# Designs tried in a protein design chat: miniprotein binders against a2bj90. Part 49

Target 1, 235 residues: a2bj90
Amino acid sequence: MSRSARRKTSALNTVLRVVEVFASIQGEGPFTGTYSVFVRLAGCNLRCPFCDTRYAWSLEAGKPLGVEELVEEIARYEPSLVVITGGEPLLQRHPLNSLVEGLESLGLRVQLETNGILPAPARDEQLWRVYHVVSPKDVPVRVPGAKLHPSWVDYARATGRAWFKFLVANEQHVREVAEYVAKLGIPRSRVYIMPLTPEKLDMKELLELHSRIASLAVKWRLNFSPRLHLLVQLP
Key: E = the ipSAE of ESMFold2; O = the ipSAE of OpenDDE; V2 = 0.75 times the mean of E and O plus 0.25 times the DockQ between their complexes.

## First folded at step 6 (miniprotein)

Design ld12
Fold by ESMFold2-Fast, scan of step 6:
Structure ld12 (fold): chain B 235 residues (1-235), chain A 115 residues (1-115)
Amino acid sequence: as target 1 above (235 residues)
Amino acid sequence: SDELRELSEEVLEIAYEMSELIDEFRDTGDLELLKKFMELAEKLIKIAEEALKLAEEAGDEELIERIRELVKRIEKAMEAAKKALENPDDPEAIDEFIELAWEVMEYLFRLIEKL
């Protein structure tokens, strides 16, 4: 009784460090093409050389926003999907669970983007109920310190709410991904390969890279994720 | 200091460029990118030497040690780049360069965060 009231009060006082909130089209993964609101949380536990959101690496890059205020802001966009990304959103796990609770209470679909280093949600977390796109950085891109937590494979099998998205530049990368997911027991139906896009590609180069990686996805019987927002020049 | 903050911003810009070169080299295998990496690494060492002077003036012994360690790691990555350029058909030399180059980037970003 008292604890329920205290938890409710704590949720109202919970804050997230937020870098940006904006409407766009989800350009990647299983929900490609969906009208979405993106919530970029501050802080990251990796320093990926190819990262295009380095401005979000520090927790100090985010403004403190109350969970209730953030839920109201997101709801005004009337999105088909709320994409919570970062940095690494799970660094702010406690207030993130409160945010997810608020969004689900409004019937909003939530997708989390994570590097998968921190453990997958437990059954008693609100995060257990939402969709997760896990982007391992240990294979093929080999970022130092980036080891996928094994609980993500268990979560994916238990819930059917996790997919694994890998950045690939060539066929050798795809081979490494195929071996990695086979070793971990990840079904190919839950695996996406996505072009590793160097900065400053022109549109012709970007399309040619997408075509090459998509062809490899067909050859290796994996799902393909575009980077659609780059192709249509949206954030 | 304001000077140290300005140097940190310049270092961050060079670090971004070096990270892009490592990523592009991994994608393309273009050995000319190793030469560009080495050129940026030399610029980074010069800035590190300027930062070291400021850290010495401030009496920050911990920062002095970390900057010296950074320079050592950059020099090791440059040596690996030279070996890869001399042995372009050796996958071990190429992998060693990529590993050491990313180790430099990781160390550098962690160092900048603490400032």
Scores: ipSAE 0.000, ipTM 0.130, lowest interface PAE 16.6, mean pLDDT 81

Design ld13
Fold by ESMFold2-Fast, scan of step 6:
Structure ld13 (fold): chain B 235 residues (1-235), chain A 115 residues (1-115)
Amino acid sequence: as target 1 above (235 residues)
Amino acid sequence: SDELRELSEEVWEIAYEMAELIDEFRKTGDLELLKKFMELAEKLIKIAEEALKLAEEAGDEELIERIRELVKRIEKAMEAAKKALENPDDPEAIDEFIELAWEVIQYLFKLLEKL
């Protein structure tokens, strides 16, 4: 049996555990400002102390939803971008590949957000063909158990479809990121630094933090990601 | 406790190694990787047996049930691995193994939330 025939058969019975589906503007990374539908999958393999979405940590936090039903729900929003996030979406890798196949069949652009602990897509996966924003938790704010799988660097070089996004609070964090990406051979053009935002910042503090991190991005010759949704008060 | 912390670290490392091994198998089709998966699964069963004894001594009925469920899922994934090894040209046997292996990994991370 061909892989295409196998994937078609599997897709008919595939189920994902989904926490939420909502429309917003992508506030982060290389597609900042894009009208997007966010699909938050349940389950995570980390327990980050700065996590904003602790409600998605458990697989049981997600409602079981068929791939075809989910594709239809996403399509109703008519998005310019589908952002698949979590938790850690790659924990549901098999049904996720089926979801991606369905979304691509509609001509939709797909971006996956992942912590990069699990391996990068293989050439025969549907996931090979979509965009990935990898958020390593090895540096600079270290999370126990977090280690970037080396295959993500190879995937980025082979496809040009992966970027690496790091949360930073100060220049020392940026220095650690610069050393990390240099050691792994990650091109600076594929690296974003993003403000690590504490709880309950007022608008002045939020703008000042963005300004400082953006200035550091210029100084260190890295890309800057805002947290635009926080600045414009969207989910 | 330090003993429970060490147990959680071992489970985490095994789950990561299983995920890496499944990815490599998807890329190469190397059936020797299924044998290595079975070795990791056997180690995980031994850890589960140790955790079960600790849960029984503590009278934690919920944890006992969760550990027994984990063992059943591991055994099912091992049976699927054996079937795939015996039927390497059967794409359904291979797909079933990959699916069940990911279910084990997902359940492991769910259990780590409670430890």
Scores: ipSAE 0.000, ipTM 0.247, lowest interface PAE 12.9, mean pLDDT 82

Design ld5
Fold by ESMFold2-Fast, scan of step 6:
Structure ld5 (fold): chain B 235 residues (1-235), chain A 115 residues (1-115)
Amino acid sequence: as target 1 above (235 residues)
Amino acid sequence: SDELRELSYEVEEIALEMWELIDEFRKTGDLELLKKFMELAEKLIKIAEEALKLAEEAGDEELIERIRELVKRIEKAMEAAKKALENPDDPEAIFEFLELAEEVYDYLLKLIEKL
């Protein structure tokens, strides 16, 4: 008789590796201007050349924090929106579903920021019920290892709770985004283009970049996302 | 070279499969997925050995060093996966595996840049 059955681990169910929790204004995407608490989870499955949060790439950058304790900390801010970001938060998927369950039980609105490489939520996940801003890295400038999981398009169509946000530097990038979303059948109403901001732009340069990308959004009939927090000097 | 570029595509495909497997492991806690990780890691080592041969033929000492470092990182992640399988209720063993798997991915991206 075999004494060993195949086992599951419980170590992953109740703990998240968290880099930081802070209150700010959501500066990007469909909820721009909303008073939010940002929860940055550790770990990422990409190494983007223009990543603003390289400090979150390693799981070691995060401190272990219990789901219940994190829910309580977030609730103390009384936010209009909880933004869960990273790294790539779907790397911690199982305890993330538990976090979302706790936040929803308090009536808090949740938005996830994801690179879309890992599959979209299944119907039986708590993550199915929240908002997702997907930032594909396979276009306009391909990052090695980046490939949008096709389930994100199906999820967006089924739920109306996903948007696709692309970093763009010029009109050629916008053209490539337009071709990409048309090929995948993503409605333009769910597509945002956002300025690809190099480090240490001064305020005049930052405004000029925003103006150029916003003008391209009008020309190509896509939505525009600012990086409002950069313009108003918030984290 | 065309051969190195072809290997880089295989590496990207296996890396994506590894991340999908790690995501499934986080969702289910199914320890059998760590065994599948070890199978994918063995495939990566074989591809790395092919890339190493091509780098040696080209005399690219920097690429040779990076490929050898990648193999060491993969072996370390495999050892951590084995330890996690033996100690499934130890959160340190589980998190060490996840962290080392990410380090493998970091080195893969550096390798791809040179292919």
Scores: ipSAE 0.000, ipTM 0.340, lowest interface PAE 10.7, mean pLDDT 82

Design ld6 (at its last look DockQ between E and O 0.91; V2 from the best seeds 0.00; counts 0 for: pae E 2.2 > 1.5)
Fold by OpenDDE base, look of step 7:
Structure ld6 (fold): chain B 235 residues (1-235), chain A 115 residues (1-115)
Amino acid sequence: as target 1 above (235 residues)
Amino acid sequence: SDELRELSDEVIDIAWEMAELIYEFRKTGDLELLKKFMELAEKLIKIAEEALKLAEEAGDEELIERIRELVKRIEKAMEAAKKALENPDDPEAIEEFYELALEVLEYLWKLIEKL
C-alpha cells in the first residue's frame, strides 16, 4: 500500500459525524440511573415512525469530529459511563472502534445503543469489549428494513455484554416479544421491555403507562426499562 | 381464581424453560434434551388438567377449549419427540419435532396473554 493510501485510510478511521455530546443520566436499560456522557452519532439505516431523534437520521446533521478531540471532550465530564447512541452508531464502525479504544485507555466504561441490523462486534474489534443495548425494530412494531442480525444472539451468549430492549405499548406487544426472543434463543435475562411513548403524553399518562408495562414485565418474567429521563425531566 | 393465577405462573415458567431447551437442542442436537422436553411436556399436561377442572367449575367455555387444544398440541409434539429419539439420524423427524415444539410455545404465549 502506498503512503497516500495509508494516509487516506487512517484519516477515514479517525473522524466521526457527531450530532451532539451532553451529560445526563442514563434513563434506559441495564445502566438506568448512571451518570453518563451521551455521544449522539449522525446517520441511520432506519426511519422509525416513533423515532424521537429524527434530526440525527442524516449523516450531514453531524459535525465531523476527530476521535482524539472527542475522547478529550468526553473525559472532561468525568462520566461513570459513556453512551454511544444516535441514529445508528455502527454505520460509523471504523472510527467508532478507535473512539472505544481511546475511551477504554482512560478506564471509561462504554455502552453502545444499536438497532442490531448490522453485525455484532467481532473478537478483534475494540467494540467486542464494551456493553451493548440492542433495540430490535422488527418486533413488536415492524419498521421496514429492520431485521436483527443473528450474530447479536451469539455475541450475547458468548460475552454476557449485550441486552435487548423492545418498545411495547400493551400485552400483545409483550407476547410478540416473548415469542420472538424464544424463537431466536435470546436469553430471557437479557430482555428488557420499555414503554412505547407517544409524542404527546402528560406526566400522569406517562406514569400510568410505566406502571402497566412494569406489571407486564413481572407477569412475563422480563426486565423493565423505564424512560427515566422523561420521568425526571432530563435530556 | 387465585389458584388459576398460580397455575398461570407455572405455565409461564415452563414456557421459558421449554424455549431454552428447544434452542439448545437446535444448536447441539443432544437427544437428552428431547427427553427433558418430554418431562416438561408431561408436567405441562398435568397443570393443564388442573386448569381445565377450574375452567369447567367456572363455566369458562373459551378457556376450556383453549386448554384442550393446548393438551392436543403438547401430545403431538411429544409423539414427534419420541419419533426423533427413535430415529436420531432422520433429519425430517427432528424438523417435525422442532416445528411442533415451536407451535406449542406459540400457543402457550397466546394462552398466557389471555390469563
Scores: ipSAE 0.821, ipTM 0.912, lowest interface PAE 0.6, mean pLDDT 93
Fold by ESMFold2, look of step 7:
Structure ld6 (fold): chain B 235 residues (1-235), chain A 115 residues (1-115)
Amino acid sequence: as target 1 above (235 residues)
Amino acid sequence: SDELRELSDEVIDIAWEMAELIYEFRKTGDLELLKKFMELAEKLIKIAEEALKLAEEAGDEELIERIRELVKRIEKAMEAAKKALENPDDPEAIEEFYELALEVLEYLWKLIEKL
């Protein structure tokens, strides 16, 4: 089969609706500080009141891009990490698996950000082999309709490639996270607590919140995630 | 105080160990985990008694209440663990232990929040 025929077949399964592609630093979770290219996919199955990326909620916010074109654009940045985010990237699951295949063929490391409502990757998906940061929105922040799919805990334990990140504002929230992860069987080594920034904060308030949540992470034996990009004023 | 902080560190470490133990028991039904739960529970009661002395010295009524409620739950869960060990084929005994053990964790997390 010719190169052109294989390329046409791939293109039929490989269009993603993309809001933006940009280089920055991963500011959150286990890969904090890594030079990254962010791929923000359009569409979300939640409407969180604290969402910082409301412009990605609608599928119409994204423009259609072919996976081959997108892989080429990403590769030009020479990233240490490709962060696929959104919206909720798993709403575009099928072409997302094609993107992951293309990125992995170039040896690029991939991390997915998800709210965990849709199921974890199956063993035969390309997404099975990438890293995932799962941010449940039903505890402590209690977004209506948000419920972590139980397959994410099974996936994390089977593969070691998933972590769970929770927005917290105070110690009561941290206690609720501890209760939640203990009940679900999420090991504490996989748990990050991160400052909940429900509105624009000045730098002093942002630093004070970071200090408070970091101290709680130490007390409660949990990992701490900053919002590093906010502290250093990067996108 | 440094003594209260040291007790708090012991409590949080036991809480996470107990959480893992309860999860593994739910998955496996391994009766050895029930025995280990009772060992952790006995250790917690000793720590709780020491923490009560410190709370009484500080006049901290909320902390005193949390410690006493925790001890009450620990004793109930230990009784349920003994019942489950005596009746390993009884699904009601197993489920009762599991529910009460999770309740111990709930009160343990609340104590840690106060400490």
Scores: ipSAE 0.578, ipTM 0.839, lowest interface PAE 2.2, mean pLDDT 90
Fold by ESMFold2-Fast, scan of step 6:
Structure ld6 (fold): chain B 235 residues (1-235), chain A 115 residues (1-115)
Amino acid sequence: as target 1 above (235 residues)
Amino acid sequence: SDELRELSDEVIDIAWEMAELIYEFRKTGDLELLKKFMELAEKLIKIAEEALKLAEEAGDEELIERIRELVKRIEKAMEAAKKALENPDDPEAIEEFYELALEVLEYLWKLIEKL
């Protein structure tokens, strides 16, 4: 088979719709502060009112890139962490598993950011082996259509490779998160609360909000996720 | 007050321990977990009695009512746990315990929010 025919076959079977690839610092979740390459995949199955990346909602927002080309692009950054985000990256599950295989073959640590509506990885998927930060949108923010798939709790308990990150604005939201995770059996140690940031806050307001949510995390024995990139003005 | 904060710290830790226990019981059906639930419930009643004393001294009528409702829910859940232990083959007794234990957690979370 010619190289052109192989390239064409690869593109049909292992193509991802990619919005952007950029280096930054992971600002959120368990790997906060890590030098990372962000891979934003196109397409989303939600329309969150507070969404900061509405430009990624459509699959058409993404440029088609072959997995091999994307792996090579990511590797050039020599990152400590590859963050695959979107939209909802699990909408492109099949080629995403191929991407993860390629990245792991290079010894790169991979983290997926997902809304958790689609099922958690099965043991025979490459995605089973990587880290997942699940951001449920049913509680407390109550986005229509956002229901966490129950397999994520089983995956978290079985692997220790999933955490659950909740957007919160006040103590009532934290209490709703506590009720939610207790009912579903999500271990407290796997739960992060993160400030729900309004569209425009000045730096003082942003710091005050972070301080308030962090204090609630201490009170409620939960982990705290900042939005570090917002505080240090990185993408 | 500092005393209410100390009691709140004990309550939050017990609430998370109860939550994990209820989850494990639903998964395993291990009746020994009901005995552990009873131990945690007794600790909560003691803490609630101390909190009630402080709320009464402060004249906080809303807090007094919340604590009293919590104690009633704990007592009902403990009674359901005893019934489930005495009738381990009764799925209705087991389900009643689950419902009442989750109700205790619900009232605990709401109380913690207020403290």
Scores: ipSAE 0.551, ipTM 0.843, lowest interface PAE 2.6, mean pLDDT 88
ESMFold2 (binder alone), look of step 7: mean pLDDT 83; pTM 0.820

Design ld7
Fold by OpenDDE base, second read of step 6:
Structure ld7 (fold): chain B 235 residues (1-235), chain A 117 residues (1-117)
Amino acid sequence: as target 1 above (235 residues)
Amino acid sequence: SDELRELSEEVLEIAYEMLELIYEFMETGDLELLKKFMELAEKLIKIAEEALKLAEEAGDEELIERIRELVKRIEKAMEAAKKALENPDDPEAIDEFIELAWEVIEYLFKLIDKLEE
């Protein structure tokens, strides 16, 4: 391989396509309420009809940023957590491992948000060390092309650093989730149900939806994820 | 039978408790969780013995075989838990326990699925 090809492969491993970097409160999942820096990566392997970040679907929507520069930018916020999100972050797996290495070297905690279609981290990846919130899109919302990769169950079992967050609109969806996680052997303590929020809900409707889904979480003995950022009007 | 259904519910509860315990153990490395696992495993063996008696009375040969296999798996996982407890600094002993504990839980869920058919 020519020196030029090695430099191109090295550059591919050190550059991320980033849509946005911002500080906010983690509004969802096990880290709800945590002061976080969000890194929204470009590109997604799904086209969910309910996606609130459609602008991140194209890789071209992201600007190329070096991993070192991005680590420095993140560190300036003094975050309690770094949340890697986007379309699908694992589409940029190689430079993402480099990013995680940089962030962990500074003692920063990292959480990944993923749709779970791509394989879980392997033991030799830096991504193995971080927290993962997997949001399947096959159950109950049945997005075409969505299928949870089985390695996420194995990763959850091996590390305890994975949680599964399901979008639900009603009790039938909650039932489907309960049956699905039981079948896969996912412990209920690692399962979150979150309101599926249509576009254009007012605050009253949003609160009513949260109340209904939270009540169902208690009834079905599942964890509840709010959409806290929507409730408190943060990014 | 109504009695087998009740036993299946108890097995399901224990399976979930074991599952949570394994996750916590992987996260914390707390050796007290190995002792808790052994307690749950002993409970499971008792339930399995009751279920075995019912299956024998019903003449369900397939269920008898599955329950016997479950007991073997539980015993093997208990031995691994004990070994891990005695050798907490041996990563192989810990990994073996985790693997065998998962096999028990997976087998429990498969058994429950069959009992609900």
Scores: ipSAE 0.000, ipTM 0.243, lowest interface PAE 11.5, mean pLDDT 89
Fold by ESMFold2-Fast, scan of step 6:
Structure ld7 (fold): chain B 235 residues (1-235), chain A 117 residues (1-117)
Amino acid sequence: as target 1 above (235 residues)
Amino acid sequence: SDELRELSEEVLEIAYEMLELIYEFMETGDLELLKKFMELAEKLIKIAEEALKLAEEAGDEELIERIRELVKRIEKAMEAAKKALENPDDPEAIDEFIELAWEVIEYLFKLIDKLEE
């Protein structure tokens, strides 16, 4: 093996490009309210117009961190949940599987946030064993390139470890989500709708938006995800 | 085998170059990067043909199937790249290319472990 190939192989399997690591409360999805450490990975395969983390789009936005060092850093926080987000974490799938293995060896619960374009984990991956919140961007927000990979529905049914979280602004969006999940056979118990927050609402506007989307969740018999961290002013 | 290990190293280098290239394309929208992707894909197909011959000599049926699947995925991504180059104003053509290119890269990472056996 050449030295260059050895370095590239090592980097692909043991090094993640990480934008930030911080402790907060999980504000979204099925684990809302959980004390968590967030690991934001660099790189994304979408360019969503409403994206709040555009600074993470580039792989160069991330600093190279060894899997072992990252596991040690995360463990120091003693989190109830490790949230791996980004960008799109599955772009760094190989070292991500190694990270998950290290975190699971410490008994830590892991949740991955993904746009669902890339395939769901296979049974032989460490990622098969962790929780996934899939945020499709094909419906209702219609981001170019954002087609949900069908394997995510199969993974959710097989494991019970995936949920689907949709950004919605109004009742027409909720209707589109309801039709989409019915067509794909996704159980309503696995579906969350979450407020699509435009650029910097004041607190009253933010609360009113949450109230409106929550009411629609009740009406359409879907689960509601807040953006709790925004309401309590945490990162 | 030593020959399969050497090819595995070349595949890893191309996979890394493809990853950086697709990443840069998504950031810049530079269609010249799609032509570079097709050049890398052509090199990868030639390496896959060499790997396939070695796998056939070794009687590794699983590796043969995986290499053939890789070639099919690469060919699909190249067709999508060509379509995107011919229709640069069509966001659906560009999106399909990006999707298929990422699937190729992910499949390469899984296949590399088998090439090193």
Scores: ipSAE 0.000, ipTM 0.187, lowest interface PAE 13.5, mean pLDDT 82

Design ld8
Fold by OpenDDE base, second read of step 6:
Structure ld8 (fold): chain B 235 residues (1-235), chain A 117 residues (1-117)
Amino acid sequence: as target 1 above (235 residues)
Amino acid sequence: SDELRELSEEVLEIAYEMLLLIYEFMETGDLELLKKFMELAEKLIKIAEEALKLAEEAGDEELIERIRELVKRIEKAMEAAKKALENPDDPEAIDEFIELAWEVIEYLFKLIDELEE
C-alpha cells in the first residue's frame, strides 16, 4: 500500500464512536496505579466469552464525538495518563490517530489497550508515539478469530513502547504463555500475566486468585498485572 | 420511522463488516475479500433503494440526495473492486479500491450520525 492511501483516510474521519469517558486509576499492566482518564471506544472484532464490557461490542453502543471536543473533555480531568480502550480501539484507527495528535499536543501521555489482531502502528502514524498494552486472545484463552499480528513483536522491539498482557487461570495457562512468547521472540520483560476473573467472584476469592497467579508469575519469571480496580472497588 | 431505524441498524452492521474487511485486505491482499466487498456493496444498494423509497414517501429531499450520493459512492467502489480483481498485480488499482471503500464507510457513518441527530 502506498503511504498516500493511508494519509487520505486519516484526514477524513474526525469523529469517534465513544461508549464512555471516565476518570479512575489504571488497574492493569505497566501503568498500574496511575490516575487516568479512560476513553472506551465502541465496536469489537472479537466476542470473548469472558468480556466484562460486552455493551461496547456494537458500534451502535457508542455516540459520535468530535476529536476536538473529546480532547477538551479529557484535558479537564488533568490526567496523568489517557487510556484508550473499548471493544477494539484500532477499529477506529483513523480518527484515533487524530485524537492522539490532539492529546500529545497538550503534553498528555497516552496508552492504548488492544487485542493485537489488527496491525501495530506504522512509523508515520501518531499512534507510533504512544504506549501500547497488547492483550492477545489466542493464547491461552483461544478466542475464535483471535491471532496476534506479528507486527506487534516488531513494534515492541523497535520502540520499547509495547507490553503483552495475557489472561491466565492456572499454571498450564502460564506455561502456554511462556512457550508462546519464547516462540515469537517476545522478551519476558515485556510480558505480563493477569488473572482471568470469572463472573461473580467475591473479594476473598478474587484475592486468592491474585495471590495464586502472582506466585506463578514469580515462579515463571514473568511480570504480574493485578486487576487493581476490582480490588479497590473503582471503575 | 421505525423502518428507517431498522435500515440504519442494517447499514451500520454492513459498514462494520466492510471496515474489518478492508483491514484484513490491507494485510493479506486476499482477492476473495474483494468479492466479499462486492457482496456487501450489493446489500447496501438494496437497503439504499428501500430507504430512498421511504425518503420519497416522506418528502425528505435532503435524505433523498444523501442516499443518491451513497449509491454513487458504492457503485464507484464496486467498479474499483472489479478492476483490482482483474488486475491484482497493479498497486494503483488496489490503492484506488481501498480509498473508495473507505470513502463509502465514512459516508455511511456520517449518514447514520445525521439520522441520529
Scores: ipSAE 0.014, ipTM 0.291, lowest interface PAE 8.3, mean pLDDT 89
Fold by ESMFold2-Fast, scan of step 6:
Structure ld8 (fold): chain B 235 residues (1-235), chain A 117 residues (1-117)
Amino acid sequence: as target 1 above (235 residues)
Amino acid sequence: SDELRELSEEVLEIAYEMLLLIYEFMETGDLELLKKFMELAEKLIKIAEEALKLAEEAGDEELIERIRELVKRIEKAMEAAKKALENPDDPEAIDEFIELAWEVIEYLFKLIDELEE
C-alpha cells in the first residue's frame, strides 16, 4: 500500500473531523434533561432550509482529531451521556465506530443524532450497541432528496435503541407524521414530535409554541420532545 | 431559473444514490457496485451538460467554471473505478477510487448549496 493510501485507510478508522466539543444538558428526545457532552461532527448530506447548524455542513468546518484524543477529552467531562451530532455523523462511519468502541470501553452511554438517509448499523458494528435518534427529513415538509432508509425501522424493532423525531409547526404536520409512521410500521412509542422553532421568538412565544405542540402530542398519542436548552438558555 | 432548479433536484437525488452506493461498497467490497457508480456518473455528466448549456445562455461565467470542474472530477473518479475493476488485487486502486468518489459527492453538495443562495 502507498504511504498516502495507508494514511487514508488509517484515517477512515482513527480520525474524525470535529466542529466542537462542549458540555450541556440534552434538551431533546428520549434523554431530555441528561448531563451530556456534545460532539458535533462536520459534514452533512442535506441542505435543510430550517437548519440551525449550517456552519457544520462542510467537512472543512471540522478539525481533524484522533479517536484516542477525542475519547480522552470527552472522558474528562465525566458525562452521563455522550451525544454525537453534527451535520450527519454517519458520513464518518468507520472512525465513528472506533470512537463508540472507545467510549463504551469506559462505560459511557452514547447517543447518535442522524437524518436516517444512510443505512442503520449492522449487527457487527459498534454502532449497533448504542442509541440513535433519527430525524427523518421526508415529512412533514420534505427536504429534496431526503428519504429514510428502511433499515432504520428494522433496527428499531430489533434493538429497541432507535427513536424517530419530527419537527412540527401545526396539527396538519402532526397528522402527516402520524400517517407516515403508520405506513412504515414505526410504533408510536418510538415517535417524538418537537416544536419547529422560528428565529427570534421571545420566551413567552417559545413557551406557548412548546405548550401547543405538547398538547398535540397528547391528542395524537405521540411522545413530546421539548427544546429544553432554548428554554433555559444553554448551548 | 426553474429549469436549473429542476436539474439541481435531479443532481441532488443522484448524489444521494452515489453516497449510499459508496457506503455499501466500503462495507461489502462488492466490485459490482463500482459498475453501478459508473452508470450514475454517466447520468450525472449528461445532467451537467444540460446545466452547462443553461449557464452559457445566462452568461454565468462562474457557474460555467464550476460545472466544468465537476465534470472533470466525475471523469477522474470514473477512471479510478475502471482501474479498480481491472486491478481488483490492488488495494491502492480501491483507496484512490473511494477518495475520488467522496470528492465528487462533496463537490456536488457544495455546488448545490451555492446555487440555492
Scores: ipSAE 0.000, ipTM 0.223, lowest interface PAE 13.2, mean pLDDT 82

